# Ledger of designs, part 32: VH-VL binders against q9hk44

Target 1, 202 residues: q9hk44
Amino acid sequence: MNSRIMFIGGVPGVGKTSISGYIARNTDIDIVLSSDYLREFLRPFAPQESHLETSVYDAWKFYGDMSDDNIIRGYLDQARPIMGGINRVIARALANGEDLIIESLYFVPDMMDEMVLKNAFLAYVYIDDPDLHRSRLEDRINYTHRNSPGSRLAAHLKEYRTIMDYSMDMARGRGIGLYSTDDYALARQRLLDDFRKFVDRR
Key: E = the ipSAE of ESMFold2; O = the ipSAE of OpenDDE; V2 = 0.75 times the mean of E and O plus 0.25 times the DockQ between their complexes.

## First folded at step 18 (VH-VL; framework fv_utomilumab)

Design q1 (at its last look DockQ between E and O 0.86; V2 from the best seeds 0.80)
Fold by OpenDDE, look of step 18:
Structure q1 (fold): chain C 202 residues (1-202), chain A 122 residues (1-122), chain B 108 residues (1-108)
Amino acid sequence: as target 1 above (202 residues)
Amino acid sequence: EVQLVQSGAEVKKPGESLRISCKGSGYSFTDYWISWVRQMPGKGLEWMGKIDPSDSYTYYSPSFQGQVTISADKSISTAYLQWSSLKASDTAMYYCARHESPSYSFEDFDYWGQGTLVTVSS
Amino acid sequence: SYELTQPPSVSVSPGQTASITCSGDKLGDKYAHWYQQKPGQSPVLVIYQDSERPSGIPERFSGSNSGNTATLTISGTQAMDEADYYCQAWDRREAHVVFGGGTKLTVL
């Protein structure tokens, strides 16, 4: 049997962590990885002054003034080593016939290996309403991040939405499914259904 | 039964506009994508572009970008291929074909229309 | 742009095995589909996702894909199998569909 691999992208606050858990429980997939932890795993091996030590919403500072371009540049710089690792992780899972879900802020299909693109279900989750997005960031402490104030992230909504827009364009341009979590229940069900369809075809 | 029924053969002159159609039946039209494929006389299949009928999002082959327009009317389960100004070189058989969403599939065309022959001559 | 290359023609005697190749850069890391087209008819899907057969397609049709080459194999080739065959892949980088140039299979 082929491995069931799901790679789901989304900026903070969109609900990708919760959705991934939901899918895992409904598909009996035991392994769910987060790019947050993958990033932490990489940090001890990073040079003293590395992009990995900076939050993604501050990464633009390496390039000068805040701009959409610099936000994306910073985002991509952080994404490179993480996406490289993700490729290896997925390759490992595929080789071993293991099921795996990876949820990630860093979603750059152009940095993914062809074998991964062939064998993994890709999805990007987003929020259309910026006010809803803000509120969900603020409310993270009530759900998945109980010890991390959401207000800090909410202050960087602009940067996240810039990254989201970029990622959505990339995803759409490559035929990857976009899932709005404005209706969260609908989104997670749709994502689960599509994932099942993907798996059933293999 | 799933069917894609295309509009009839067209005979046109250079410079004329044209829109041909592909009507799906026997399935939920918005659950599948429609591609257009050109086949010039005695030549191979050429993918032109595709459309998601659910939101009318389109992709075009670089060779056909700006040369044609693909659209859909989901209310009548119909996809369209149109030219604003035909050329003699547009003479070909045009097929519509169905495939599942690229979100969870790899775009195998499981059903094809019967084809629409377009002849452009002065 | 991504390209698929097929031999323009393949000939086989009845009862023999026909092999039609489709070559592309890292095609093995993509899914290849195959279509049969007879004169005056629309293409028909005969193999999808490298090796899967749609309902109604004879078991003598099979497919494989590895490295840079996908192969359509027709065992026990029959006269009715004479047709043009096209491979097709999807380039996810640009979400484009790509067809091979087609192969004319002649059953001698």
Scores: ipSAE 0.854, ipTM 0.926, lowest interface PAE 0.6, mean pLDDT 95
Fold by ESMFold2, look of step 18:
Structure q1 (fold): chain C 202 residues (1-202), chain A 122 residues (1-122), chain B 108 residues (1-108)
Amino acid sequence: as target 1 above (202 residues)
Amino acid sequence: EVQLVQSGAEVKKPGESLRISCKGSGYSFTDYWISWVRQMPGKGLEWMGKIDPSDSYTYYSPSFQGQVTISADKSISTAYLQWSSLKASDTAMYYCARHESPSYSFEDFDYWGQGTLVTVSS
Amino acid sequence: SYELTQPPSVSVSPGQTASITCSGDKLGDKYAHWYQQKPGQSPVLVIYQDSERPSGIPERFSGSNSGNTATLTISGTQAMDEADYYCQAWDRREAHVVFGGGTKLTVL
């Protein structure tokens, strides 16, 4: 029994949560995990150097002034424990023949185990138009985070796009597909079709 | 019928430039990536780099980075390999080969061109 | 610089089973592919993704991959199988396509 595993990366506002739900409904995969919740689960156990107590858009502050390098350093610090957990979750699903979708802000190819690189369908979703990305962040409905409305997240568009550009650059050479959600309906259909091809090749 | 047809053999001198071609037919050219593979006389296969013809994204083997240029013209279903300054050590057979998108495949080369022999000698 | 090692040559008698090995560090964590190249000809894919056979490849060709070693197996070897055989993998972490050095199969 081959597991059907999808691991979707993307920053806030690009639609990865909505797309993962669409894929789940169209593949009958019941388990969808979000790194937003994995982050909260790990906070009390994570090493201090991960800085998980801080939002990803503020993690650069541990290194000095805002710069692309410091934004990426803060992101990678936070990613390390989360990616470690994601590797183990996928390894368990593979060992048990279980299907799984993971959607995550933390998507670092260099931190993926070889078993993940071989056996999981990997995809990175993004928005090409920065004005559209801002609009998507501003339009979010978030009843589970009363003090984190979409307008608060939109104030950090620079940090998110820095992480997004870095992640796309790291993904492309490794054959990880990039999926623009500027046209959401096209992107979700492309993702579903490619995932089915991946599953069918095995 | 899927075919990759390469340009004819070349005889060149060191320092000259060269561009060889690989024309795909019988399939949707932009649905597949194209790789270039070198085979020196009496030797094995060496991967040089690849291109996604849909957007011209290229990726090179470190051994060939900066030594060759890979390009494509999707309007005529053609990929290219070019040198700005050939060396005698560039004497080899050069193949193009296609593979499905790495987003759902693992770089298996299902069709190969017939090869282009490049001879570089003074 | 991920490397794949193959024996330089393998000899078998017609009708016997040929086994060609390809060794690489943790190669079983990657997919291995195999190509046949006859003299003066282009390579032809004979096995992909460790053990899958493309349409048109005889059932006597099979493959496996575990640990550090992938193996191409040709049962009932025929004279027409005499060729060079190359293994190939994709090191996805370093984004490199790697070929083995090749194995000349001789059918005596």
Scores: ipSAE 0.721, ipTM 0.878, lowest interface PAE 1.3, mean pLDDT 91
ESMFold2 (binder alone), look of step 18: mean pLDDT 92; pTM 0.948

Design q2 (at its last fold request DockQ between E and O 0.87; V2 from the best seeds 0.83)
Fold by OpenDDE, fold request of step 19:
Structure q2 (fold): chain C 202 residues (1-202), chain A 122 residues (1-122), chain B 108 residues (1-108)
Amino acid sequence: as target 1 above (202 residues)
Amino acid sequence: EVQLVQSGAEVKKPGESLRISCKGSGYSFTDYWISWVRQMPGKGLEWMGKIDPSDSYTKYSPSFQGQVTISADKSISTAYLQWSSLKASDTAMYYCARHESPTYSFEDFDYWGQGTLVTVSS
Amino acid sequence: SYELTQPPSVSVSPGQTASITCSGDKLGDKYAHWYQQKPGQSPVLVIYQDSERPSGIPERFSGSNSGNTATLTISGTQAMDEADYYCQAWDRREAHVVFGGGTKLTVL
């Protein structure tokens, strides 16, 4: 297959949107999709009061009290339809030989087909420093999300970091690259290099 | 030239401990993973486990989980396979082999050590 | 656990084409690699990622993978090709490496 597909995961504030743009510009990939928009696209088709109508940081409420387990359960519930869609999108791109970057909060490779996993570059970006993570969330309004108060997301840092930790563990166990954006410049360069290596093997 | 050089043949008794080594040269040691592969006499290749020398992350085959320990010392570009208590059934040839990171590859072993024969008998 | 199955042996005459199969559940959705091992020697990678040939490997070696079966093909088989051949796969889900049982290729 000649298509170059990158599926990059990360919770809000880690810089996945910026990195995806960087990769796109440096690889001449024109199409970059965001799971935020994919989720919005799915909402009209979702049953009333579905998990898709709830923010991921509130999804634990469907299961009772706040806990890491309930946070992850809620996260996975939301991820299922979105990952199904992402899987289909990537499969389509592969079938057509189209280049594509997808950046997503929802990153659950186990919900993807083997063929997709075989032919897409998977990466997960994260932040080690929780204070840095908080600050980046708060500053989103100054960069990628101009009309979305960062303070709202920062208030749910715990939920995001719980999801991040879960995702990192899953990614690591499956040989998926982990990229700390504590050093953003280093992370994006490493990611670009690895993506190129992935592409060059095909 | 890329090389993986393994330690010499071992003759041991059941119950003894053993550590064999695999030294990489001719490449950046931390840029590649090392796997250990067992081959019993007259039998096929069996993947035992692997290690990322950059951070010593390890993954084992279910058949070998808890049976052996894989480690690495990146300062001397060396990977290790060790047993705490050998069994007669551990008699085999052991190979180390390198592969690129699973981040962007699919773990094809492009270079192999010469093998270390381990004989365990009473 | 994931299993790969190979025929125990394959025989060919010099100049003939040898085909060695490797079967596994949805193996076509994975990458298969092939190794040649001669007596008393370490394995040598001859095909990686289903059909890619490492530098130094003769063009008579080729590979394919679809459905549940990967195939190593040796065209114009030579006496020097007599060896054991192993297929190997890796799947991301479990991150396990799996070898086939090996096939002894005899050139008669």
Scores: ipSAE 0.897, ipTM 0.943, lowest interface PAE 0.5, mean pLDDT 95
Fold by ESMFold2, look of step 18:
Structure q2 (fold): chain C 202 residues (1-202), chain A 122 residues (1-122), chain B 108 residues (1-108)
Amino acid sequence: as target 1 above (202 residues)
Amino acid sequence: EVQLVQSGAEVKKPGESLRISCKGSGYSFTDYWISWVRQMPGKGLEWMGKIDPSDSYTKYSPSFQGQVTISADKSISTAYLQWSSLKASDTAMYYCARHESPTYSFEDFDYWGQGTLVTVSS
Amino acid sequence: SYELTQPPSVSVSPGQTASITCSGDKLGDKYAHWYQQKPGQSPVLVIYQDSERPSGIPERFSGSNSGNTATLTISGTQAMDEADYYCQAWDRREAHVVFGGGTKLTVL
C-alpha cells in the first residue's frame, strides 16, 4: 500500500514534537524523526557556509546587524543541508512503502523535492499569541526537552517568530496546512483528521 | 446537493464596471476554495485565480493580476469576480469551480457553476 | 510559467480505444486531472490524481501519468464520449492552476 508520510514544520515552543507523538500513537506509525538529531548527525560533515555549529537564533550575526532579512538568511543557510537530507529520507520511505513522520524546525517549501510535494502530507504548526509562545518556550523542561531550559530559548522569541512568520508566508497557497496550537487539543485533532483525509485520497 | 449557481448573462459596453457572482449551497462554503475560469469563444479553459473564503486569501494567475478582483462574502456563501473597466477582449464565458482544501487535496475541481456569459461590445 | 500541451483533435471509430495526451515538463511529478466538456455545458471531472475515477464515471475512462506525459484513455468509445477534453495540473511552487489547450474527441 502507499506510504503514509507526514512532514511537520514549526519553530521551538509551538508543540510540533508533542503533536508528532500524538499522531504516531493514533496512526500506529513507528518511525518519527526530529531534525534536531539530524542536525547533530550532519554537523561533522556539513559545509562551513551552513554554520550549523551556531544556534539558529544567532545565525544572523554572520551578515551584520540584526534584521528580519539577516535572521532569514542565517536560517536558510542552515536549512539547506538538512532539507537535502530530509528529501532523501522521504524518498527512501516512499521507495520502500514505509510510513514516516518527520518534525523539523527546518521547513522550506522551495527546498522540497517535487516527489515530496506530491506524496507527503505537509503541515506547519504555529502559535498566534506571542505571550503564549514565550510561556511555551519557558515550559519545555516540563514536557518534551527535560534538560533544555526554555529560559535560554525564550530570550530569542523575536528570532523564532521572524522565522515562523517567514515560513507561514512561504507556505501559503502551496497546499501546506497551517495549524494554530493556541488550543493544543483542537489543533492535534484537526491535524489528525486532515492527515486521514490525505491518506484516504491516496 | 452541492450547487454553484452563477449570476445571469451580461451585455456591457467597454469602460463599464461589472461584478458577477457564484453562490454555493449544500456544503460548508468556507471549507472549500473557489476558482474563476475564463473560456473565450471557441477557446480553452484559462485559470484566472482563486480565493479561500474562510479568510479571503486570494491568488491570481499572472495573466489576470491587476485586471480583475476576486472576493467573497461568506455570510451569504457567495464569491465574486469584478472588473472596474471592461474591454471588448473580456467577452467570454466565466465559470466558478470549487476544490477541497489543498492541505489534503491537489486542486481537482469537483463542482462547477453553470457559467456566466459576458459580452462586451460597441 | 508552467505549460501543458494537448493535441487539438483525436478521431476514433465507435468501440475503439481513444488516447488523449497531455505533455508538460516533469508532469509525472505532479498530479494530472481531466475534464470533459460537451457543447453548451460546464466541464465535468472524469479523472483526478492521475488515475482515479469520480463516482458515476464509467470504467472505460482511465488515466496514467509518467515522465512528461499524462494520458486519458477511453476504451470502447461511444458516441456520447464525443466532447472536448482538458488536462489540468497544479504548479505548486508558484501556486498556479494550469490547463492544457484542450482536445476535441470525434467519434465517427
Scores: ipSAE 0.740, ipTM 0.887, lowest interface PAE 1.2, mean pLDDT 92
ESMFold2 (binder alone), look of step 18: mean pLDDT 93; pTM 0.950
OpenDDE, look of step 18: ipSAE 0.859; ipTM 0.926
ESMFold2, fold request of step 19: ipSAE 0.694, 0.685, 0.727; ipTM 0.867, 0.865, 0.882
ESMFold2 (binder alone), fold request of step 19: mean pLDDT 93, 93, 93; pTM 0.953, 0.952, 0.952
OpenDDE, fold request of step 19: ipSAE 0.896, 0.896; ipTM 0.943, 0.944

Design q3 (at its last look DockQ between E and O 0.92; V2 from the best seeds 0.80)
Fold by OpenDDE, look of step 18:
Formats: sequence, structure tokens, C-alpha cells
Structure q3 (fold): chain C 202 residues (1-202), chain A 122 residues (1-122), chain B 108 residues (1-108)
Amino acid sequence: as target 1 above (202 residues)
Amino acid sequence: EVQLVQSGAEVKKPGESLRISCKGSGYSFTDYWISWVRQMPGKGLEWMGKIDPSDSYTKYSPSFQGQVTISADKSISTAYLQWSSLKASDTAMYYCARHESPSYSWEDFDYWGQGTLVTVSS
Amino acid sequence: SYELTQPPSVSVSPGQTASITCSGDKLGDKYAHWYQQKPGQSPVLVIYQDSEKPSGIPERFSGSNSGNTATLTISGTQAMDEADYYCQAWDRREAHVVFGGGTKLTVL
């Protein structure tokens, strides 16, 4: 009857893609979208020299020197059009009664519509241990990103951790569940359980 | 049976400190959040703030931010509301109430304490 | 800050239908909950998530929520239903709980 919508956030390396797949398989949700692909989908329509053409870890360069503030500014600039699109995607799913999981680097609840906030399960996954985070970035090539060396992303751990901390603060402040993937198996099970609770209450 | 049992009525003077308690039983205390709600004499319900007993994360209403402190001791399934310096205007009934995690719910209060009457007068 | 507005009082005759409204900006895009409070007692949840009833709540209680207004409806109102009723919502943006001002329901 009601759509089962999950919107899961997390920076690269935290395991959100794998977790989303796991949840999809365990809930029989067939549609899983990634903000990476959504971003690519938007790029042809973006103005020339758009923020969308720059990696999120380089987005701070639009504002000057590297700083936490500029990292977040760059992140939010990229997030704005993507979150707008995500709102439309979720709205469509809700309207059609379709189940959907969206996993996204860009996780900005303040940019989400009220109807989405009401009807979607929101979650943010993170890693506490920065060394573990680094290693997981490096190992992505062995799992979900087989043709993309993880060393490149690992070099930008600082930027990702800054975005993660910002996102966690935002999420926590808005009652959104935080899930540490330091214990990956525990995290994905907990997330699945909470998602089921969410769905069962509706 | 789920129960929230609050501490007894308090009669205090302005300037005094006070801590009242709310003890949960009949359920896993850390699986639910606790909110405090003020009701002044003859007035409506006012949400003060809430706490996640699992990690003691707190969120306050802007009206009560800095005015009170909410805490919890999960080892004894108890939440607390405290004042460092009471005012006459703090005279009210105070309720604790339980709600599920906001991560998968929308914070309806399914169980309430019996209330603690706090009277502050010189 | 997010605010919920209720009429201060509603009166009905026994057997009639009582309707108590709760208004807020885009309240229909939120879940509204309702509480009954009788004199000298703690509030009791009577409606949650707009229209769901907790166990033990009479069938005559119902709720709806659309646009900017949530409504608590009591069909076949009884004398025992005389009480104060509060609507409540959760503002996710600030993670604040918000109560309406309350409505005194009088059964004439």
C-alpha cells in the first residue's frame, strides 16, 4: 500500500552501497539508486564549469584555501541540485506507490521536502576509525568499484571526514539515525531492523 | 507492564536547586527516548526537551535551552530534569513521557509519568 | 519556531460529533498526534500518526490530517469524553516536539 522509501547517506568508504544492496535483497526492493549516477545524469544539463564537474573533495577550491568551512560550502553547492532531483525521484515513487532505496554521498535533510521527510526512512552511515576508513577506501576496488583505484579517494580522506562530521551533526540534530559501520555486520542488521520498524509503523 | 514513575511533589524556594526523576520499567529503557513536558497551572502542555538514554544525547526546546538540564542514568532506567536555580515561574506540573526513536518514528508519546508537581514560592 | 493552533474550546451535545482542529504550516506533511487529558490526570495518547488508534481507545475516536489542518473527530460523543485535547507534531528540521495550545471539549 505505502511505498517503502529509504534514503541513506554516507561518504565514500563507509559501505552505504553494500548496505543498500543488502537491505534491498532482504526487503525485496528492486530499485536502488546511487547519487553518483544521479550526478552523472545531471551533468549534461549543468552549466559549463558547474560545480558538478568537480569532485566533491575538490569543491572547496571554488572558495579559496582548504578549510572545513570551504569543504562544506563546496559540498553543499554540489548537493543542492542533486538533492532537488532526489526530492523529485522520491516524490514520484511515493505517488506511484513504488519501493525505492537511494544511497547518496549528498545527504542534506534541510534540502528535502516535508512530504519526503514524512514518508521516507532516513539514515546516515559512518565510520568512527579513520584508519579503517582509509583502508576501506583503498579496498573499494575489490568490492563495489572494481575499475576505480581506491588510493585516489583515500588521498582525500580529510575532506570526506569533514563532510562526514558535518553530515552526522546535521543528521543527529534532526533525529536521523546514525549507524557506525566499524562493525559492518552489526550496522547493516541494525539498519535493516530499523527500516522494518519504520515500514511496519505505517 | 510499561510504567514511568516520577519522583514526588516538591516545594522549594527561589534560588534553590532541584532534580526530579522519571524511572522507566517494563521495557528496555535505552530503546526509547524520554521527553519532559511542563504544564503550568491551568495552562497547556509545553515540550521542554528530550534525551536518548542510550548515549545521553539531549535536545532542548529553545524556550528551555539553558534553563534546565535533562540527563539519564540508564543503569537504573532513570531520566532526570534539574534546575540550578529555581524561579517562582517554574511552578508547574512536570511530566515525563516515552516515545520511540525518531530514527524510525515520529515521536508520539505512548506512555506518560504521573507527573511531578513543583511549587516554588518565597 | 513551528506552531500549532487549536481552538480554545469546543462544545457538543451527547451523541453528536465533535471535531477539534489543529492548524500548522504544512501540517499535512507531518504526522499529528492527539492526547486527551482529564482533570488531575496525565495526558493519554488517543491518536497517533494522523489516524492510528492505540489499543484501548474507543472506535468513536478518529483522526485526519491534510493541508494545514489535522482534525480529531469524536463520533457519538459521550460525557466521559469531556477533557482537554492536545495535538502534537514533530518538527524534524529542528527536532523539536510541538504541542498545540489545547482544546477544552465540553459535553453539554
Scores: ipSAE 0.817, ipTM 0.914, lowest interface PAE 0.7, mean pLDDT 94
Fold by ESMFold2, look of step 18:
Structure q3 (fold): chain C 202 residues (1-202), chain A 122 residues (1-122), chain B 108 residues (1-108)
Amino acid sequence: as target 1 above (202 residues)
Amino acid sequence: EVQLVQSGAEVKKPGESLRISCKGSGYSFTDYWISWVRQMPGKGLEWMGKIDPSDSYTKYSPSFQGQVTISADKSISTAYLQWSSLKASDTAMYYCARHESPSYSWEDFDYWGQGTLVTVSS
Amino acid sequence: SYELTQPPSVSVSPGQTASITCSGDKLGDKYAHWYQQKPGQSPVLVIYQDSEKPSGIPERFSGSNSGNTATLTISGTQAMDEADYYCQAWDRREAHVVFGGGTKLTVL
């Protein structure tokens, strides 16, 4: 009767897509949504102030010089319509008693509805070692995104790590678990175990 | 057998420092967060703050931010509550209590210490 | 800062049903927990996650939570149920634990 909802956040290259697939296979959850495709769906309809037509790593340019603050402001602008949609998707799943996994670049606790904060398992995935993170971005075609040129994204490591550090700080302040994928096999098992504990408590 | 054993009662003067302790046993100490809760004489329960002993991350109630320090030494399964300068208004019973990780729970306190009575008088 | 409000006292006769309320803005969007505290003792968890009961808590204790109000219900109250009762929630947005002011249950 209770929906099993997992919402995983993380920047590109941290392994959130692979972990989502692993969890789905080990829990028999049939629906997995990726914000990569949710963003593409929303782009033609999103408000101009969201800047969704721009890559997230360029969105700071609307505010001036490159700085951590401007990177985060651009990220939050883009997150607003995406998080609004995610809230509604989770609300539907909860109302229907349906299970759901969402993995998303856009993971902003202040934009989550109270019902999401109460009923969803929330997790943030990251990489400690910046050299490993760069390597994972460069190797994306070997794992999950076969036509995505890794060198393009790796050139924006600073922007992604700024967003990651901000998101980790916000998640930690709200008791949202942080999962390092520097050891990927350990991380996915920890995440699965914690999700099962969450489900068992409900 | 899960236990939270607190240090004994304290009688102090205003301006003195104090550190009280809460030792966990019968469970994996770093798997649970510890909160401190104040109860003034004849009054209700007030949450002061919490700590994750695994990495010492702390969060304080706004009412207690800057008034106390919460810490832990995971090598001896002990959490601490500390004042640098006690006031008479700090006279109260102080409890520690544990809850599972908020990653998969909602901070219900399943076990409580016996309490430490702190009396601050001139 | 999120607040929880409880009535200061509730009185019942033995065998009657006691209801203790806990009010907070959109409290149904949070989990509510309940603690019993007898004089000179530490609090004891009696209800968690709105309606779940820890082992060893009598069947006569139950809980509910919807809208702005959580309720602790004790059916067939006994003299041993006389205590202070506190509701508690976790405000995840601020990462704060919040207690209600407490309700003194008197059985007479």
Scores: ipSAE 0.690, ipTM 0.870, lowest interface PAE 1.4, mean pLDDT 91
ESMFold2 (binder alone), look of step 18: mean pLDDT 93; pTM 0.953

Design q4 (at its last fold request DockQ between E and O 0.89; V2 from the best seeds 0.85)
Fold by ESMFold2, fold request of step 19:
Structure q4 (fold): chain C 202 residues (1-202), chain A 122 residues (1-122), chain B 108 residues (1-108)
Amino acid sequence: as target 1 above (202 residues)
Amino acid sequence: EVQLVQSGAEVKKPGESLRISCKGSGYSFTSYWISWVRQMPGKGLEWMGKIDPSDSYTKYSPSFQGQVTISADKSISTAYLQWSSLKASDTAMYYCARHESPSYSFEDFDYWGQGTLVTVSS
Amino acid sequence: SYELTQPPSVSVSPGQTASITCSGDKLGDKYAHWYQQKPGQSPVLVIYQDSERPSGIPERFSGSNSGNTATLTISGTQAMDEADYYCQAWDRREAHVVFGGGTKLTVL
């Protein structure tokens, strides 16, 4: 197996799209997939129970009042079909010896196939400082998502940070690296270095 | 040049406390996790738990959860295994071993300490 | 919990190929690592990530892993290879390290 596979998780505003581009440029990996677009492709085919037509920050509403539990339940409902697709995409890349970077809001270790856990470099990107996270959501237009309504996303910071904290807890216990982008330049370099170590170990 | 040097053999009675140590040298101590592994007389290897010395995050095998405490002092490059109340069944050889960060590795133990023999008898 | 099974012993003649197996449910979906332990000594890593040799391990040591079985192979077996051999995997979902029961390799 020659494939260099990176699967980066993170909620909106943490810089996963920008970091994915940085890694692609510095590794000459040609294919970078965003789950934002994979999600849009999947929406017309997804099961009703996934609630993919709803924004992730509203998915808790199918279960009642806003709570951490209901936010996570809505997130996991949406994650299930998307993670199924991501597993298949990674399996294809592995079978063909192709390199691939995926960056995704949907990053659920318990939904990853064993061949993904064995053969892909897994990383979760986060922001520790909530004020910085809000600021990056508000300023998306200036960096990577030029027409995105960043201020509306910042209004849902609570939902995103609930998902982020849940994802970090699940990742930490399974040896998936956590990369704080509070210092963005440091984070992207550490990600690149660790990815190279992962590739070099085989 | 990489070394994991463990504290010396111990002879103890049931009910006594004990802390044994594992000092790393020749490498960046906080760049590697430390695991403790038990080997009872004439038996195989049993993983007890691990620690990331950089932030003291600890994970235990279910068989050892609540039975021992794993800790580290990164300022002196040392990991510890501690019992509050030893049992005769704790008689064994105890190894420390390191592995690279699980962020990019898969928990292969590339260096092991020399072992600490703990004998617990009344 | 996840378990790894090894034969208790394997015997080979000097110069022949030794094959030590490690069995676990879907073990090929995990990485297998192998350790050599001589009497009174600490274990030594001889194969990691199914088939990689650490620096200083002779090329007569090789490994494979597919399906339910990982195999440590020693070609041209020498008397100094006589030792206990342990396989090990990481159950990432439970975050547990698992060792096999060990195999005593005898060179007669």
Scores: ipSAE 0.776, ipTM 0.893, lowest interface PAE 0.9, mean pLDDT 92
Fold by OpenDDE, fold request of step 19:
Structure q4 (fold): chain C 202 residues (1-202), chain A 122 residues (1-122), chain B 108 residues (1-108)
Amino acid sequence: as target 1 above (202 residues)
Amino acid sequence: EVQLVQSGAEVKKPGESLRISCKGSGYSFTSYWISWVRQMPGKGLEWMGKIDPSDSYTKYSPSFQGQVTISADKSISTAYLQWSSLKASDTAMYYCARHESPSYSFEDFDYWGQGTLVTVSS
Amino acid sequence: SYELTQPPSVSVSPGQTASITCSGDKLGDKYAHWYQQKPGQSPVLVIYQDSERPSGIPERFSGSNSGNTATLTISGTQAMDEADYYCQAWDRREAHVVFGGGTKLTVL
């Protein structure tokens, strides 16, 4: 029996958590993992003051002044161990014939095995309107993160959008679907449809 | 039924420009990608490049990058392959082929055009 | 660049099983597709994603892919199966499509 695996990427505020839950409910997939929790899982094993202890929006500080390049470098540094873990998790799910959805801020398919990539549906969720993006970050408290005010994250919108732009460019160049959540309902439907098409081909 | 209909055979001279076409019907044109494939006389299939008609995103084979231009007019469900300056070595059969989005597929070509023979000679 | 290699020709007697191989670096970690092309005709997809048959393709056509080699198998080969066969893969890293060199299948 073939596993149904979805690996969905997106920066905070784009709606990847909500859309993953939606897809899970509509496909009867029971296991949904979040890179936020995976990161927490890794933290006890990381040295103090490591990249894993630093928020992604501050990761550029390891390289000096704030710049797009340093933002991306910091992002990729944090992504490496997490992507390695995600790769292994997906590989295990595939080996066991388990269905799985993983939603992640860290979305770097180049850090994954080809065998994993060919057996998982990949998607990147984004938002075009920066003002809408900001508002959704601020409103997280009302939806998916009830005890985590979004104002803190909204202050780092620039860093997140830099990561988003980089990720979108990489995803597009590798044939990975991009889904704008400016129209959230449309994005959900498109993702669900494409995932079903992916699954039906196997 | 799904169909890809290509333009007719072309006889050209070196240095001339050429644009051949591939018209899709029987399906939503913007929901599928179009690739162009070259087959020189007595030779194998060579992927040239592809286009997403929905936004005209293109990707070329390194061997054909800068040598040809792939475009599409979604209003008439047509993809194009064009040369600015033909060479004798461009003599070949050219196929357009449809594939589903790489978002959920691995670009198997489920439908092909009938081919357009291009002959370039002085 | 990624490359796929096929034997130039394969011969089989009617009713026997024909096997056409396609080799590429870690091809088993990719999906291989197969096309049949008869003289003067366009290619026809006969196998996609290693082992899936499109509608209308006879069951005698099958495919497998592991390691570095994909294989198209035609059981009970018939005269009508004489054609050129091409394997194809997609390289995600560069989003390039790659064809093998093609194999001429002769039914003796």
Scores: ipSAE 0.889, ipTM 0.939, lowest interface PAE 0.5, mean pLDDT 95
ESMFold2, look of step 18: ipSAE 0.759; ipTM 0.890
ESMFold2 (binder alone), look of step 18: mean pLDDT 93; pTM 0.950
OpenDDE, look of step 18: ipSAE 0.843; ipTM 0.922
ESMFold2, fold request of step 19: ipSAE 0.745, 0.763; ipTM 0.884, 0.891
ESMFold2 (binder alone), fold request of step 19: mean pLDDT 93, 93, 93; pTM 0.953, 0.951, 0.952
OpenDDE, fold request of step 19: ipSAE 0.888, 0.883; ipTM 0.937, 0.935

